# Designs tried in a protein design chat: VHH binders against Protein KTI12 homolog (KTI12). Part 17

Target 1, 302 residues: Protein KTI12 homolog (KTI12), of Arabidopsis thaliana (Mouse-ear cress) (q9lmh0)
Amino acid sequence: MALVVICGQPCSGKSIAAVTLAETLKESETKQSVRIIDEASFHLDRNQNYANMPAEKNLRGKLRSDVDRSVSTGEIVIVDSLNSIKGYRYELWCIARAAGIRYCVVYCDVDEAHCRQWNKERSDRGEDGYDDGIFEDLVRRFEKPERRNRWDSPLFELYPSREVIDKSSPVILEAVTYLTKTVDSKTQDVRILQPSIATQAARFSEANSLYELDRATQEIINAIVEQQSLGAAISRVTLGNELPPIEICRPIGLPELRRLRRTFVKLMGQSSLSGPPLPTDADSAKRRFVDYLNREFGGNNA
Short names: E, the ipSAE of ESMFold2; O, the ipSAE of OpenDDE; V2, 0.75 times the mean of E and O plus 0.25 times the DockQ between their complexes.

## First folded at step 7 (VHH)

Design s28 (from d9 with D99E S100P; framework vhh_8fcz_2)
Fold by ESMFold2-Fast, scan of step 7:
Structure s28 (fold): chain B 302 residues (1-302), chain A 122 residues (1-122)
Amino acid sequence: as target 1 above (302 residues)
Amino acid sequence: QVQLVESGGGLVQPGGSLRLSCAASGFTFSDYAMYWVRQPPGKGLEWVSGISSSGSYTTYADSVEGRFTIIRDNDKKMVYLQMTSLKTEDTAVYYCAKEPEYSDSWYDFDHEGQGTQVTVSS
């Protein structure tokens, strides 16, 4: 059982990678059952899926729902889409972790120029390509997977512009080995992930907005920890000229700061249309988080 | 050790009201945010509402804003979901969840019980 996330720029060879991986897994000695979840299964063309943010959120929601349903079936699930937003990959990783299954990312690393050329060639052939405006918007918003991030690891990198991707590709074989690995009968520890509940992330907010909130608020936590380590006076943390200070009435440990941050991200990420809008930049996110901390610590003077 | 017990679900006609309750034990209730999530038939878990540990901050999914109200009573260790103007689309199993002490993900919840079934049908 495993969840494989295919990632890459528009027109970077992702579907070829997904199909090649699935066929290699099916032909392996363990004869793995494999399911591919992709955009085509929803009977919408690519331009309809990416025409606007609500359509993209709807697509991600449908893909995530299919993943949630499929991870309990005992087969390897491959989700073949752009998976271009770090926050969304993080959400898929959370599903795999909650299900107690293996997880990996397969990244088709193709530069923008080749992707643009392949998109144009598809359009010239009368095949479904991206409209130029949609293509350029997707390219601009693409967030490259990074091996150091746990939700992007293990990372299997393919280069479709530099080589033919087929069943003999070394990286495909490496991924197959990872996905079909069994417990060694020679007295080794069995690693099992503790299952927990997962939520439908695409229904909560845009994945990118949650990622930005997570990053900005972590910077505030880091500043608090650093200043607490330096000072004998722990009653006030100053963060900069534009941010109000944080008034601390008692020493605050890292576990409590982490819980407050996670709670803030959850609560702010679920902002409704009638509520205040979600912060769109780091400064706004930091100011709202500082206000939240001051109220929770009892130091709010406004 | 952590226990969350949901109650208050049932069958109600469209436009009706229900109040869900969650009794918490086994942790310092006033130190943790609380959440309501739901699972409609054949779908994944969906966020419904959340409330900060102090009760000063609440949030609602767009689909329930203006119709649902989350409330907590720290002295009684209770969290409630007051539901009004119920729609057939609100049919789901509703779960009470606690913010974990530690997690690598903001989508994790500490403890999910059997939930309470809400059926909105004529």
Scores: ipSAE 0.300, ipTM 0.744, lowest interface PAE 3.0, mean pLDDT 77

Design s3 (from d9 with Y32W; framework vhh_8fcz_2)
Fold by ESMFold2-Fast, scan of step 7:
Order: sequence, then structure tokens, then C-alpha cells
Structure s3 (fold): chain B 302 residues (1-302), chain A 122 residues (1-122)
Amino acid sequence: as target 1 above (302 residues)
Amino acid sequence: QVQLVESGGGLVQPGGSLRLSCAASGFTFSDWAMYWVRQPPGKGLEWVSGISSSGSYTTYADSVEGRFTIIRDNDKKMVYLQMTSLKTEDTAVYYCAKDSEYSDSWYDFDHEGQGTQVTVSS
């Protein structure tokens, strides 16, 4: 049981990668059951899906909903779409974490020129190609996956413009090995944390809140860094009229701030059902993080 | 080389108490959040408790809230789990875990120790 996110530029060979991975998994020693969730299952035109932000948000919502339902079936779920926005990949990663299942990203790394050519070729064949304006907008907004981000890791990179993607592709075989690896009491393999039934259910319903928590806390970090860059002798960081100030007794470096943020998000995500629920809005998330930082820093109140 | 060494497990009757200890080395202990996770027989790992780097913030799984207390001593490089009102379902191998450098996921941590067995039975 796992969640695989296929990622890449428009017309980068993602569907070939998804199908090849699914077929290789079905042929494996463990004979995995695999489900592909894609745009075609909703019978919507490519250009209709990406015509404007509301349509694109609606498509992502439908795909995410389908993923959320599917991860409890005991199948390997492959999400075949652009998955181009980091925030959306983060949401999918949260679903996998809440379910206690393996997660990975398969990235079809194809340069814009080849993607543009393949889009044109699809249109010339009368197939479902992107309108030029939509294509260029999607290319501009594409957020490349980075191995350093946990929601982009493990990252399996394919190069469809430089190689044929098939069942013998080394990267496909590596992904299959990762996805089919079993925990053996004698092998001491990596274990996936399985949350209790109650906490698992709560995490499913709170995927959007976790994303907002991550985003809002990053904005606080950015504000602290910006204000510290204006002067070395700052003992107080002011974040506007809605939020309490952050009291600091020394300059705080970016690596320390990033560590504090990651720890905060993780601790909040593990909070008990008897504790306060995850914040549902940015202001609530920011306030909790500011309170957390003030406790960790122990800013001088006098 | 990061090393975490758990101790304090044992056999205890329902309603009893145990104090687990974790000795850390190989990293700047006071910079990192610490966690306790457990693996019941025949089941996967489940999160139990977490504590921030300063010790000012703690979290608990709903199943242990009010019964367990996580504390740390940064000078001694120790994290502890005080367990009271133990139940049969608390039977598990308990692991001390260090927060991940790159992951904010509650399922990921950089290192865990060998574990210490806690058995709650009559």
C-alpha cells in the first residue's frame, strides 16, 4: 500500500511513466494491485481543466478526494496529473502520512522545448493537446520537485526525451523495489509509523489545515529574517496589529528558524484529539507559531 | 555518529508505573525535538509523545494523554517517559527518536534506538 505522485511539465510523458510503473508493479513477485487516478477518469478536456484558477482548483480537489478514498483499499495508488504545485504535493503527502503508507514522487524531467514540441505533435494528430496560452502559463507556474523536501522524497527522476521509458528502465525498477519492499522481523527494514484509528481519521480530515500551518509558519519565518536584516540589535519582532510580537534575546539564524518551524508543524500534527484542533486559517496558525517561538526563545519580558 | 540508547523497560502489572530513559550522543541534543514511539506485537510503529528542543512544548497521543509524561534534561542529554496507570494495550517495544532535519512529517525521524520492551500483564 502506497501513494505515487507522477509529476512533470505538460506533455512530458507522465502517462507513459504511470502506465509503465503500474504494469511493472502488477508483474512483480508480490503482484501488487494498482489504481491510477488521472484526469481522463473525469472526462474533462485538458484545456477545460486548466482554463482558469477555479477550474484548476476544482480538478485538484477531485483528484485529491479520489486519492483520499483510495488509500484505504490496500492498493498502490498512482496519481497521474501535472502535480506541479508544491502546496498540492504537500496535501497528497499529508494524505499518505495520515494513512501510514509509503509515498514517492516520479518526476518526468523534460525541457520546455521538447514539451512544447510534443504538445504541438499531439495537436497536429488531433489528440488532446494544450492551447498555447494555457501551456505557457502551466510551464511558467511549474514548481520543480526538490529531493530535500519530504513531500518530494523519495524522488525518482525519468528523462523521457533522452531514453525510452519501459519495464526495463532502471529508475522504474528502483521505484518498484521501493514500493514492494516488505518489513521483515529478521531484516530490520525501515518501518512506517501506523497512527491509531482515531488519530488517522483526524489527520485525513485535517490535510488542508496542515498545509495552511506549513504555509503560515513559513511567512512568520520570512518576516523574522526580513526584520533582522534591517538591524543587528533587534530584541523584538513586530508582525502587525493582529499578532503578538516575538521577543528575542539574540539574533536567530535562518537554519535555527527553519528547524523550529519544522518541529512546530510536526508536533502540532501529532497533537491528541483531546488537545486543540489544528488551525483552519492562517491567522490562527500564525498566532500559535508566535506563541511557540516566544516559549522556545524565552524572550526578555522586562 | 548519532546514538540513542533506551532503558527502563520491563514486566509490570496493569495499573503499574515505569520510567523509560533515553541517552543521546553524537549531536547537539538541545537543538532537536525528541519523540517516543512504540511498536506493539504484530503491529506497526505508533507515535506516543513529543517534546520541543527547549522542553517548553509537549504533545501526547490521545491513548496516553494524562497517563504519560515526557521530560528532557538538556544538560544530561536525556529524554524520559514517565508511564503511569499502564494498560495491557501499552505492551510494546518503546523507541526514542530524534527529529528529522528535513521532514516535518510525524512519521519521519532521523534516528531511533534499539528500543526497550514494556510488557503489561498479570
Scores: ipSAE 0.283, ipTM 0.742, lowest interface PAE 3.1, mean pLDDT 77

Design s33 (from d9 with Y102F; framework vhh_8fcz_2)
Fold by ESMFold2-Fast, scan of step 7:
Structure s33 (fold): chain B 302 residues (1-302), chain A 122 residues (1-122)
Amino acid sequence: as target 1 above (302 residues)
Amino acid sequence: QVQLVESGGGLVQPGGSLRLSCAASGFTFSDYAMYWVRQPPGKGLEWVSGISSSGSYTTYADSVEGRFTIIRDNDKKMVYLQMTSLKTEDTAVYYCAKDSEFSDSWYDFDHEGQGTQVTVSS
């Protein structure tokens, strides 16, 4: 039993790596049962899956749920997707640790130029390629696995642009050797374990509440950007009678606003057990985010 | 390059207290939220606490609420975890983590260093 996370840029040869690894494991002396979990099972094209943040969260949630169900079956589970976000790989690692099974990352290390070319070739053949805007956004947000991180180790690096990946590839054989050795049995009783960070967050984060939080906070950011675009640096953004104003001491760029929003969503998602419950509607979400922004901008509400 | 160095762990009796420290470098510390996570023996990583970049918002896992306090000092580029009323279940390696710069996932963070061991035993 094991969990294998395939990782890489869009169009970096991940599916070939996943299939090759699975076939090599099935043909091994131990005759491993292997399951590949991928995006194809969800019946949406890849551009729909990556069109916006809620769609990406839904995709990751579905993949995570399928992994969580599968790790109890005695199979080696291979999750074949971008797996490009450190937090998501961390979450998958937590599932493996809670289940007491082996974990590794297989990274298809292909430079952006080759990935762009392969994406274009896929699109030219009428296959499911990424739209340019989505492709460039995914490339920009890709968080390369690092061997020093626990959730990225052991790390098996493949170079599909430099070599043919097949059942005789040395790295594939190294991964098979790792996955087929006798399991360290010291962590067998998983029923006594406290929930992982991912499990705790998921349990107390309703899909509708997260959607409202995401949409409402984006509307606040859009309002700030629009008001700043209408003139010189502003000291106050007014959002209507039901919301307090946002006090701004300097022009604030979109990247900083996006970081503040992302951090707010993360903190709210983690505080559901003993702190205030998640906002149930857009108005409550907007009020909490405005309060958060005012505190982060120095709390100068005089 | 982001570096996070944890310290302050040790052996304590149940009901005791410890203060963990995390020294940060390689990024604008005051721009990022910070987190504490832990790994008990034989278990996966568990989120413990989080603090916003200004320090105005804090979050805690239910198991530590009322017993632990997360604090940051932006001038010193430090984050701390004050632990009181320690229980045997708090035995773990504790890691501090930096909020991710580019990721949209709400459990995104960076983690560096070996962590600091906390053992609660009589």
Scores: ipSAE 0.277, ipTM 0.720, lowest interface PAE 3.1, mean pLDDT 77

Design s4 (from d9 with A33G; framework vhh_8fcz_2; at its last look DockQ between E and O 0.19; V2 from the best seeds 0.00; counts 0 for: pae E 2.4 > 2, placed apart)
Fold by OpenDDE, look of step 8:
Structure s4 (fold): chain B 302 residues (1-302), chain A 122 residues (1-122)
Amino acid sequence: as target 1 above (302 residues)
Amino acid sequence: QVQLVESGGGLVQPGGSLRLSCAASGFTFSDYGMYWVRQPPGKGLEWVSGISSSGSYTTYADSVEGRFTIIRDNDKKMVYLQMTSLKTEDTAVYYCAKDSEYSDSWYDFDHEGQGTQVTVSS
C-alpha cells in the first residue's frame, strides 16, 4: 500500500508520469494494483477547476476525499494533479500517515517556458489547455517540492523536457523499486508512515491531525453556542475532559467563533509545516484552541 | 474592496534590519488573522508569519523564528513585520495577507497587494 503524489507545473507531463508509473508498477514482479486519481475522473474542465478559489478548493476537496477512501484498499494510489501547494501535499501526507502506508512524491521538473509552449500546443490541437490567465496564476503559485520536507519525501524527480518518460526511465524504475520493496527490520531506505498509537484505532476519523483539529475546534464552538443559549449572562463556558474553562466577557456570536476557528486552524497549520506536527489527539487540539480563545477574548478587552 | 498595501522594503546588507508595513482597508480588520508571506526569486509563495485577530497569538516559520516579529495595530489597521539579522535567503517580495473570504483552507490566503521587495545583499 502506498500513496504517490504527482507534482508539477501545469502541462509538465504529470499525466504521462502517472500512467507510466502505474503501468510499470502493474508489470512489476509484485503485480501491484494501482489506482490513479485525477481531475478527469471528476469530469471537470481544467479552466473551470482553477477559475477561482472556490472552484479550486472544491477540486482539492474532491481529490482529497477520494484519496482518503482509496488509501485503505491495499492499492497503490497515484494522485495525478498539480498538487502545487505544499500545504495540500502536507494534507495528503497526513492521510498517508494516518493510513500507515508508504508515501512518495514524483516531481515533473519542467521550466515555465516549456510548460507554456506545451500548453499552447495543446490548445492549438483542440485539447484541454489552460487559459493564459489561469496558466500564469498557477505557474506563479507553484510551490516546488523539496526533499527536506517530510511531505515531499522521498522525492523522485523527472525531467520530461530533457528525457522521454517511459518504463525504462531510471527514475521511474527507482520509484517502482521504492514502492515495491519488501520492508523488513533491516530496511532503512523505505519510509513507512506510522500513525500515532492514539490514532491507530480511528483510522478514518482521527488519523488526520488536520481533521482532528477541525473536529476538535468545531466541538468547542458547539459547546460555546450551546451554553450561551442557556443563559444570557454566561461568563464562563465549562468544557468536559479536564479542559480549562473559556472565559467570556460578552456574548460571542457564531460568526465570530467561526472566524476565530478559521484563523486558529490557519496559524496552527502553517506553523506545523516548519515546526512541530499538529496534535494527534482531540484533547490536545481542544486545549490549544481553548487557550487560543481565552487569549483572543482577553486581548480584546485590553 | 479589500486592499492591502505593503511598504518598507529595500536593499540591506546581511545582518541588517527592515520593518515592513501593511495598510489594510475594505474589511473589518480586527476580525481577521493577518499574515506575511514572501516569494523568493524563482520560487513559490512561502509563509513567513501570522498573527491572530487580537494580536495575542503569533506564529513564525522556522526560517525566521527569533529574527522576525509580527505586530498589528487594530486601531490603525496596520500589520508590521520587524525583520532583524537578515540573510541573503530572505530576499523576496513580501506580501501582506489575510484570512481568505473564499476558502477555509489553512493554506489559502488573500494577498491583494503588490508586495514590497526585500533584497539582502553584500
Scores: ipSAE 0.749, ipTM 0.965, lowest interface PAE 0.5, mean pLDDT 88
Fold by ESMFold2, look of step 8:
Structure s4 (fold): chain B 302 residues (1-302), chain A 122 residues (1-122)
Amino acid sequence: as target 1 above (302 residues)
Amino acid sequence: QVQLVESGGGLVQPGGSLRLSCAASGFTFSDYGMYWVRQPPGKGLEWVSGISSSGSYTTYADSVEGRFTIIRDNDKKMVYLQMTSLKTEDTAVYYCAKDSEYSDSWYDFDHEGQGTQVTVSS
């Protein structure tokens, strides 16, 4: 079972992508049971759902509640909504981690001009289009998924304005392969342990601490990369705010920093389920990661 | 391709000690964190300990903290688990595991082969 988050601008072809993915999964070798959760199940039209901030938050709450109930059913769950807020995608990712299931984002990447045209065409036909004010507000507030964020990965990008999205689309097939693979079925792939037995399910508050740890560590990595890009020989990255400096003896590339960050977060996350809790404030998280990096960078000599 | 070979298990009485070994090949060992997981009789896999790529940072499940020590030797491509004060609850098949290359899920461990059996019984 898995959780798939469909993401994209208003009128970007998300529902076509969701249906195509679901049909392809149902026809796969493993014959997956698939459920699509969409906004239509709540019997509100899109302009009512996005009319104001309280209505929008209410919609997201209902979708989240339905997702939370559905991830325990053994089905692949596809969330077909805008999913435009990165913090909300993080909440969905936390639900998947707590349930011990696979997670991915399918992003319909369509430029605003095509989305606007398709919305206009819906309205001209008398169909369920977004009012202009609502449409432009949603476009402005859209936060694109990014591969560097744990809660946006794996990321499968579709381009509905450039190609037909159907069952033969390479990206759809890649997503199906990811969602249907067994622990032992792929050469070069790592095994995925049975999570519900090996790890206690995380509570929402514990998942939020992991989100804060992820964000705090990313800020440190960004600072390291930025200071190295100044073109001066920097042997000491200064972070301010009573944090110890990071002593670097050589240029450190982004791929190495990302591996170090991932290992650190995994070590802390696994430990917190049966041992000491994760830090709950950003300064403590940053301090621990800085200490970790200094040990990793300088630990090759006794 | 990736190969992790566990050894050093056996039968030991409560309070005894044992040292597990894991020989690694088929990947750049020093780039990855390494982990021990175990499967007690009739149960699923559970995490035991982890060690950073350089070996400078270690973590332990609360149930083994203070009794088990994870160490690595990057030159020899080895991971060890030094176990002391063993309890009957430590009876399990022990596997070593490597970081996943494609996901940040905390369940993305590699383990290969049969593992090594540890039995703690009087």
Scores: ipSAE 0.396, ipTM 0.786, lowest interface PAE 2.4, mean pLDDT 77
Fold by ESMFold2-Fast, scan of step 7:
Structure s4 (fold): chain B 302 residues (1-302), chain A 122 residues (1-122)
Amino acid sequence: as target 1 above (302 residues)
Amino acid sequence: QVQLVESGGGLVQPGGSLRLSCAASGFTFSDYGMYWVRQPPGKGLEWVSGISSSGSYTTYADSVEGRFTIIRDNDKKMVYLQMTSLKTEDTAVYYCAKDSEYSDSWYDFDHEGQGTQVTVSS
């Protein structure tokens, strides 16, 4: 058994990739049982699902619940949705880890222009397409999977705008080989470098919190680097009227800022549920990171 | 040449206390966040606690909040985990870990040590 997460821009060919993978797995020598979990099972309008953040979170919650129920059935479970938020892909990876099953991401890499064209063609045919405003919002917020992240690995990249995706596609066959191999996928080395799901899954019930945290902290780093590049000596970085300034006693290099950001994101993402809640918006995330930086620059060495 | 050496584990009764130590060398200790993770028998790794590079910010897993305290001494290059009110569920090998400089994954750890066994039983 395994969990496959299909990922991609709106109208990037994700459903054909999911169906093709499922059919190829069913026809494999091991005769795999496969279940696809998708948005259609909830009988909600596509535009209703993505109209606002609460609706979007509700959709992700429903998909996650179905995945949780399905991973113990002995089937290969394929989640066919945008899966565009890295925090949500992390939650799904955590479910796979808790179940002790294989995990992978299948990414349909299609440029925005082709996705817009396919969305218009779908709408013109009277099929389920995205309203332009919703489509552009989803495109803007899409977080591309990255092979360096364990919750995005192994990563199987498909290019539906450059090639026909079918049962003979090399990447589909690579994914099938990975999912059907008989070797135990659990290793002590892999486990040593990553925390288990038992403590983390609950903390990431709100995937947008992790997204806002990561994005906001990167914006603060960029602002610090920019302001330091303009001045010969800077003792204070001003980030606008709504944020406190960052007090610095020396120039701060990019590698140090990256380490500070990484530590902050990790500490926030793995904090106690009984503690302060995770930031749910960019301003709250920026304020917490600025407070963190000021404490780190002025804090005591314990 | 990065080295992390854990110590302080042992057998303890439920409700007891232990203090784990981690001695770090081979890197600029004060530049990196430090963490404790544990692996119960027959299970995967689970995150326990973390501390920022200066020590000004700490965080804990729900299962240990209020019972465990993470502390660091940058001059001595040491991280400690003070454990109180120990439960049988705390039985695990405890590992000291540092933030990875090369991986952008927020859950990846670099150069974890050999571990120290904590057994909580009557």
Scores: ipSAE 0.412, ipTM 0.816, lowest interface PAE 2.2, mean pLDDT 78
ESMFold2 (binder alone), look of step 8: mean pLDDT 82; pTM 0.830

